VHH binders against q9y6x5. Designs and how they scored, part 36

Target 1, 379 residues: q9y6x5
Amino acid sequence: LPPKLLLVSFDGFRADYLKNYEFPHLQNFIKEGVLVEHVKNVFITKTFPNHYSIVTGLYEESHGIVANSMYDAVTKKHFSDSNDKDPFWWNEAVPIWVTNQLQENRSSAAAMWPGTDVPIHDTISSYFMNYNSSVSFEERLNNITMWLNNSNPPVTFATLYWEEPDASGHKYGPEDKENMSRVLKKIDDLIGDLVQRLKMLGLWENLNVIITSDHGMTQCSQDRLINLDSCIDHSYYTLIDLSPVAAILPKINRTEVYNKLKNCSPHMNVYLKEDIPNRFYYQHNDRIQPIILVADEGWTIVLNESSQKLGDHGYDNSLPSMHPFLAAHGPAFHKGYKHSTINIVDIYPMMCHILGLKPHPNNGTFGHTKCLLVDQWCI

## First folded at step 20 (VHH)

Design hd2
Fold by OpenDDE, fold request of step 21:
Structure hd2 (fold): chain B 379 residues (1-379), chain A 118 residues (1-118)
Amino acid sequence: as target 1 above (379 residues)
Amino acid sequence: EVQLVESGGGVVQPGRSLRLSCAASGFTVSSNWMSWVRQAPGKGLEWIGDIYYGGSRFYNPSLKSLVTISRDDSTNTLYLQMNSLRAEDTAIYYCAKGKQYERAFDIWGKGTLVTVSS
């Protein structure tokens, strides 16, 4: 039988949650599989970009999903969570589900994973759900497991996405132990549901399962705000994305806009596009705006509005608070092995290997994941 | 001390609804995989549905439209709502606690009889 892989994302699951809270179901999953304690995600550390990086192995500048909110100056198109269905935004890369779908005797399935309800390169998963945050985990789980079990051609790659603990992290802040404990318990229980369902269907032993996330969460505060209006008039620029990485489209001379912003706050770095640090791999795309503002960890960029978020993400991808984890189980993975760190782009070549797919050019390093895999040498 | 006790069974007319209860003792319903199973006269056991740890529910496709499983954490009780009952739904209904991550039950109730008749 062809190898099968289920990729699961719990949005905004910060890596250190595993150390600070109890996860009996997830720990059992880990015990029987592998754990990567920290996954260095891509900059910016936002949902759409990082989820697409997972399935493409590309930095954001390469796959073209450079933020949750984007603007293309040539087409004058906008991208947002409410407007993400245009293939225009996704077609700069080929996600793994498309690659898999195009193989003979294989099909892909998706439950709410970003981009999966869009035809990319004129290909869409044979089985997918249109994104709807109101759809229960139960329904998503039911569909994904049904497809894994009864599809023809067989589903060999599937994705499952869930919005927690991100939403709660935004609402409560990651330092709210009481509320986050409750939220994370629910997540753990859902992991239990997943595992139990797979076992009940007889899928567990032959299915590779990866549980991961796109980013972490940092604590925000009303005391840590950067008000752009105090530095520059709104008429001088268009805001494409706001916090913690603001994308600025100048309406006047770029240099003038830059000069007005460069000293706006000691807790914010202002970059011309060409001066964005190379380590971010966030420069070589037309969808990246001429000026980028990057707030320090825990600081929020605001306009004449107060921030209501107690937690946020999108910050420097070197910050531990932005890092998710990766756990995996299945015939491709060792049992009881823990690894310290990988890059999020490393997941793609690993998944390709597991599925026997030829990877598209990517930024991942397969060598970083060899120790997780039973068929590889761990040197 | 660990036990399941079904209740709510009885004689009901076709087309009616019935809610069965399963009171658990010695363990927490919401922390476990719970199941409803029935046995009609002269027939084998038939799986009705499951509710898992996070509350996800799965049903026998043949019964899905007719049944709903729920639970109450405060009372540590499992429920089976049955609608549009038919004569063929006559059976002893059992609640069971599943063994975590196995396809087996470790605790059974004694069952409650449901008779659907005109």
Scores: ipSAE 0.935, ipTM 0.973, lowest interface PAE 0.4, mean pLDDT 96
Fold by ESMFold2, fold request of step 21:
Structure hd2 (fold): chain B 379 residues (1-379), chain A 118 residues (1-118)
Amino acid sequence: as target 1 above (379 residues)
Amino acid sequence: EVQLVESGGGVVQPGRSLRLSCAASGFTVSSNWMSWVRQAPGKGLEWIGDIYYGGSRFYNPSLKSLVTISRDDSTNTLYLQMNSLRAEDTAIYYCAKGKQYERAFDIWGKGTLVTVSS
């Protein structure tokens, strides 16, 4: 009789898409469940860090996935979206699927969620797919639902990840109403497929389902470029990550590198690591480089070449354009309730509560999500 | 006029392939989940497979390697491709429109007969 939870992410789904486009299937899901209109994510507002924050409840400095591109000076190891399998990068935290799977008579399943194909603390999900973006939503959905329905020990926690609307948001930009309408209609139809399938298999009534995202998307332009090569020679630093938060490892005295960069553009903030604003919770990890450059919303840092992106994310997590939403349905959740805001780190302790798991130390606040849950008094 | 009309049935030899069509009128196929079902002589209905709103497809496990469901939104038509036909595939084949978020159908075609014999 254990409670079950399916966590679904549609990458790059900006919160205000819900107001600006039609989602008949998602709106039906929300009507019978709960909506959090804005989720304040973690800085930097990138894919790998925010997906790991959802499942650990930790700020990036605490879980160690601090960007999509990282360098560790002690081990000389490199991390990227095509080089992400070394457990070294992931082992600074314990994601919820590991905790869940170590419980008596429980399994975890995963369809493409970042990190689920890595043996974290020598533990990998009982059922998982190796990451491959060419695997259809149909195949991901089929595997996840079969594992939820036909496993022993039972799968009590499952994840499902889809690359849209992030990929199209980068390609077209969020302000391209015609192309984004087509993209978002397809995503709504896939949400319809998810709900229809869960009902067909008899899973819908007893499964808690969270549909959320990691970040939003902002419009970029060829008129909003910051040319780093015009301010500093390549030989003075190693570039770990470029845009919109550049990570700079100085090869010469770092004060000298800082001074060459600090007036490079009025649309870029340059921080020594010790001067990064406390509100970012982005300082206390060796993987955060000595200097970071933070572009203003809609600005792109380049190395004296044009940008092919029309949309991007990674900016200041106070920006509404960087915020996703959260919707949920299931026996743990109220019906027809809307909530304005939670922090993305709050999702983890809520999920632990739903699953009856003892949360690891984390940065979330369970009280922020109490009003979503039927077993809690909403004061 | 809400209607589903199957076509493409007939007599085929074992081991051959056959594609059935289902033309829909009065509603949009891609806005609904759609299904193929068959009934062999003297037997009950057997589910073949579904295609959902976003194009996700699900099949009867015993038939999965032998059939493919597709649709053409420009012609509002549902298809069933059947391969390596066997005598036991002799049946009347129906397309059906599902009720949204239910395990039930609200519109059926009249069916098309497929006979597999040497």
Scores: ipSAE 0.768, ipTM 0.914, lowest interface PAE 0.9, mean pLDDT 94
Fold by OpenDDE, fold request of step 21:
Structure hd2 (fold): chain B 379 residues (1-379), chain A 118 residues (1-118)
Amino acid sequence: as target 1 above (379 residues)
Amino acid sequence: EVQLVESGGGVVQPGRSLRLSCAASGFTVSSNWMSWVRQAPGKGLEWIGDIYYGGSRFYNPSLKSLVTISRDDSTNTLYLQMNSLRAEDTAIYYCAKGKQYERAFDIWGKGTLVTVSS
């Protein structure tokens, strides 16, 4: 039988939550498998880009999902969470569920993972749910386990996505210990549900399971605001994305716009597209706008009428607060092994290896995950 | 003392609804895998459904449309809502506590009899 892999994402699960809160179910999962304590995600540290990086092994500039809100100047199309179904945005890369279906006589399944309800390169997941945040974890879990158990051709790759603790992190801020403790307990219990269900169905022993996240969360405050309206008139530019990384499309001379913004705040770096630091790997895509504003950790870029959250993400991907974790269990993984750090793009070649797939060109390094795998030498 | 006590059973006419209760003592319902099982006269045990730690519920496909499992944390009570009852639903209904990450139960109630008859 071909190997099987279930990839699970809890959105916005900051890595250090594991150290600051109790997770009996997740800890048991880790004890029987492996843990990567910190996963360095891609810049910008947002939901759509990072989830797509996990399944493509590519930096954002390469896979083309460069933000949760995008604009293409040539086609004049817009991308957002309410408008993400156009294959145009996704077709600059090939996600692993497509590869899985095309390389072998296999099927893929998906419950709410970004991009899975869109035909990419004229291929859509064999089984999928249309994204709906109102759908319960129970229903998602039911569908995923049904597909893993009863599909023909067999489902060998599946994804499961859940919106917490991101939503709560935004609402309460990550420093709210009382509320976040409650939220994280619920997540741990859901992990318990997942494990229990898999065991009940007899899937557990032969299934590789990865539990990870796309980004962390940092504390925001009303005392840490950057008001763009104080620096530049709104008539001089179009705002494509706002905080904490603003994407600016000038309506006047780019240099003039830049000059008005460059000293707007000591807590914000302003970059012309060609001057974006190389370490971000966030330059070589037409969907990246001519000017990028990057707020310091915990600072929020606002307009006069903007709403504000108590927690946010999207900041510099070198910040620990932006980093998620990765835990895994299954035949492919060691038991009781902990690793310090990997890059989020490293997950893709590892998953391809586990599934016996030939990976597309990617930015990941398979060598970074060898110590997690039983069939590899650990240097 | 660890205990499960079912209640709410009785005689009911076909087509009617009934809600059974299972009061737990000595452990927390919401922290455990809980299950409903029934045994009809002269038949073996039949699994009805489960509710897990985070509240996820799973049902016997043959009964899915007719039953709903729920719990109340404040009263530490498990519930089984049954609708459109049929004669074939006549049975002793048991609640049980599951063993974590196993396919077995460690605590059972004494059961409550449900008789569906015209």
Scores: ipSAE 0.933, ipTM 0.973, lowest interface PAE 0.4, mean pLDDT 96

Design hd2
Fold by ESMFold2, fold request of step 21:
Structure hd2 (fold): chain B 379 residues (1-379), chain A 118 residues (1-118)
Amino acid sequence: as target 1 above (379 residues)
Amino acid sequence: EVQLVESGGGVVQPGRSLRLSCAASGFTVSSNWMSWVRQAPGKGLEWIGDIYYGGSRFYNPSLKSLVTISRDDSTNTLYLQMNSLRAEDTAIYYCAKGKQYERAFDIWGKGTLVTVSS
């Protein structure tokens, strides 16, 4: 009877959507399992970094995926959402699917989770999909459930990733009740499909399922733009990432670039790398650029006078709008239990415990999640 | 009153295509998982495929290349598209409403007969 775990992410699912919209399928899932109402994610609150933090238990400075866009000055390598396959970027940590894959008589499977189509430490899950956003939820669900049901050695750890509600949150903004109600209803129906399929295949009773997300979403506006070109000529720096956390590589004296930027907007904090607040855990990696610019919530850093974004994320991780939720169901979890908050890095040691894996050194605290688990003391 | 009414059956030549309809009343098709099932003369029930709440579809592997299930939420109607029909596809075709989170059906249509003959 091997322990099995399916980790599911619906990208950009802000925690308070649960209070503000109807989720009959997700609420049934929660009722029969556990809920963590707020998950404090890692800074910067972007997709690639937070998905890797979930599966490594590490802050971004420690696992090396420090943004969705990165540059390494020594190797001249560039990372982006369209150029993310070089193992160089991923090899500073060991994600849980690698540890699981290397166990005797086990395998891992992946349906689109960031990094799962990259051989990390020369290891890739036995079953995986190359990332393609055009592949339907139906196909992802079919593949992952087939692999969980019909594999030798058995798949004991599986991941499933879906791009919504993040894509629609960017397009409409989280305050668009009409469009977001339609989008979130569709997400709830897909959760219903997941649960129905697992029950139809006889997997439901013996599979632990975590449904979570990487970050939330905040409302943006054309009235809240920070025009970087009005403060500094683009010839003085190389732009590695733009908004809402800009990564600046000076082409001239670093202090001179800092001085040109420091008073650019009252709605933007400018940090020299050594002055980045310690609470961000965002300093000790060469991939973090010498100067970062951190926009206030709802503000957008632009190079010109326009922006098409109505919602965004990546802001300070203390902001409730940046926080996702976590729900879970299965043999390892209590039924009908609600917990207020955990840190996103706490998910990794909990998953290792469920799977009987020895965690690598990490920043998570197993004690923060023990109340979710039937085999642990809570008090 | 909760009911399912299939239509679109009849006599068709081998190799042709046919689309069956299933009109639902008394409940919303998209709020439920729905199924097509058939029964050939003298045979037991054969599952064709399902469509779930969010539109995910799953088919009998032996029929997968021949059939497509769809729905139209504005008309509360379920469809079965069948292609390259063969004599062995002669059957009564039923739509059914699944019980939420179970491997069982609670409402069946009366069925529509499809006869594939020259």
Scores: ipSAE 0.788, ipTM 0.924, lowest interface PAE 0.8, mean pLDDT 94
Fold by ESMFold2, look of step 20:
Structure hd2 (fold): chain B 379 residues (1-379), chain A 118 residues (1-118)
Amino acid sequence: as target 1 above (379 residues)
Amino acid sequence: EVQLVESGGGVVQPGRSLRLSCAASGFTVSSNWMSWVRQAPGKGLEWIGDIYYGGSRFYNPSLKSLVTISRDDSTNTLYLQMNSLRAEDTAIYYCAKGKQYERAFDIWGKGTLVTVSS
């Protein structure tokens, strides 16, 4: 029997939600498997970049999905969450589902993971759903489990994406315990549905399941706004992305734009591309703009002095509020083991090991995940 | 007292629709996965479908176009909607409470008889 892996993401699931809210179904999953309490994600701490880092093992500068909104000056192409299908954006890396399904007698399936409905290197997931946020978790779960159970060649790698708790985290903020408790209870019930369904289909004992997320969420406030219009006129730059990491393409002399912005707010760091801190691994890609603005935690960069979000992410990846968790269960994993931290790029080489795939060159360290795996010596 | 009580059975003409109810007491329907099962005269049990903790539903493929399972958390009640009924749908219909994370049931109702005849 070839090893099988299901990778699940609940978007915007902050690691410390596990300590601050009740998750009976997820805790049962963890008790029978492994938990990594904090996953250090990649900068910027946004959805598209971090989901692609999970499946490529690469920093954003290396895989080319450097933000949820991007601009390529040479081709004049734009990328956004409503304009993400051009393979041009995705082709700087090879995600795990492509490598997997190119093996003899293997296929891949996807229920809406970012990039799985795009033909990357002329290869699209063998079975997939076109992205549509209106499709219920029930339908995503049904499709993925039917593909895992009934496909020829067999589906050995599958992925499932869900938009919560990210959507609600933006709407309410992570500090709204009443609303977030209701949202997180619903998510825990859906994890229960996942586990119950896998058991009913006889998949549970021989399927490896990873439940993780791309980033966390921090509280925002109308009292913590940085008004760019107060510091610089719109005509001096093109805005590629706004908050909390603004991507600025100067229309005039770059040094002049930098000088207008550098003293704009004590709650914002302004970087020339060459001066972006090395620890971000966020410099060596043409899609990273000449000037970036990085807001402090909980601060929002705005043009017109208002914001409708009460929670946000995208901040410095050293911030605990930006970190997700990872839980896993299956024949490859120990039972009842807790690990403190890994890097999000470490997930890729671990998944390649589980599936018996040769990893592409990547930034992950397999040794960081050895203690999770039953076939590895943990020293 | 832990109990499941089905109702809504009776005689119905072919081609018609019928909604069965299952009232639960002593436990919360939404905290458990629930099922509908039927038994035709002289036959074994036939699984109809399930509804899980978060509301995900799964049906017997042979019946999926004919049935819909729902629940009302405020009344602690499970429902089975059946459409385009045929004579072969004549059966005793049971609701059941599943054991958490198992493929087994631990509590059954007494059943309600549905007879499809002209």
Scores: ipSAE 0.711, ipTM 0.901, lowest interface PAE 1.4, mean pLDDT 94
Fold by OpenDDE, look of step 20:
Structure hd2 (fold): chain B 379 residues (1-379), chain A 118 residues (1-118)
Amino acid sequence: as target 1 above (379 residues)
Amino acid sequence: EVQLVESGGGVVQPGRSLRLSCAASGFTVSSNWMSWVRQAPGKGLEWIGDIYYGGSRFYNPSLKSLVTISRDDSTNTLYLQMNSLRAEDTAIYYCAKGKQYERAFDIWGKGTLVTVSS
């Protein structure tokens, strides 16, 4: 039988939550598997870009999902969480579920993972749910486990996505120990549900399971705001994406816009597109706007409006607060092994290896994950 | 010290609804895998459904449309809502506590009899 892999994402699960809160179910999962304590995600550290990086192994500039909100100047198209179904945005890369499904005697399943309800390269997951945040974890788990257990051809790759603890992180801020403790307990219990269900179905021993996240969460405050209206008239530019990485489309001379913004705040770096630091791998795509503003950790870019978020993400991907974790269990993985750090793009070649898939060209390094795998030499 | 006590059983007419309760003592329902099973006269045990730690519920496909499992954390009680009862639903209904990460139960109730008869 072909190997099977379930990829699970709990959105906005900051890596250090594991150090600061109790996770009995997740710790049990880790104890019997592997843990990567910190996963360096891609810049910008947003949901759509990072989830697509996980399943493509590509930096954002390469897979083309460069933000949760995008604008293409040639086609005049817009991308947002409410407008994400156009394959145009996704077709610059091939996600792993497409690769998997194009193999003989294999199928893919997905529960709410970004991009899975869109035909990419004219291929959509054999089993999927249209994204609906109102759908319970229970229903998602039921569908995923049903598909893993009863499908023909068999589901060999599946994704499961859940919006917490991200939503709560935004609402309460990651430093709200009382509320976040409650939220994270629920997450741990859901992990328990997943593990228990898989065991009850007899899937656990032969299924590889990866539990990860796309980004962390940093504490924000009303005392740390950068008001762009104080620096530049709103009529001089179009805001494509706002905070903490603002994408600016000038309506007047770019240099003039840049000059008005470059000294707007000591807590914000302003880059012309060509001057974006190479370490971000966030330059070589037409969907990246001419000017990018990058707020310092914990600072919020606003217009003449107040922010309602006490937590946010999207900041510099070198910040620990932006880093998620990765845990895994299954035949492919060691037991009781912990690793310090990998890059989020490294997950893709690892998954391809596990599934016996030939990876598309990607930015991941298989060598970074070798020590997690039982069939690899770890030096 | 540790026990489950089912209640709510009785005689009901076909088409009616019934809610069974399972009161737990000595452990927390919401922290455990809980299950409902039944045994009809002359038949073996039949699994009805489960509720897990985070509240995820799974049902016997043959009964899914007719049953709902829930729990109340404040009262540490498990519930089984049954709708559109049929004669074939006549059985002793048991609640059970599952062993964590195992396919076994460690605590059983004594059961409550449900008789569906016109």
Scores: ipSAE 0.913, ipTM 0.965, lowest interface PAE 0.4, mean pLDDT 96

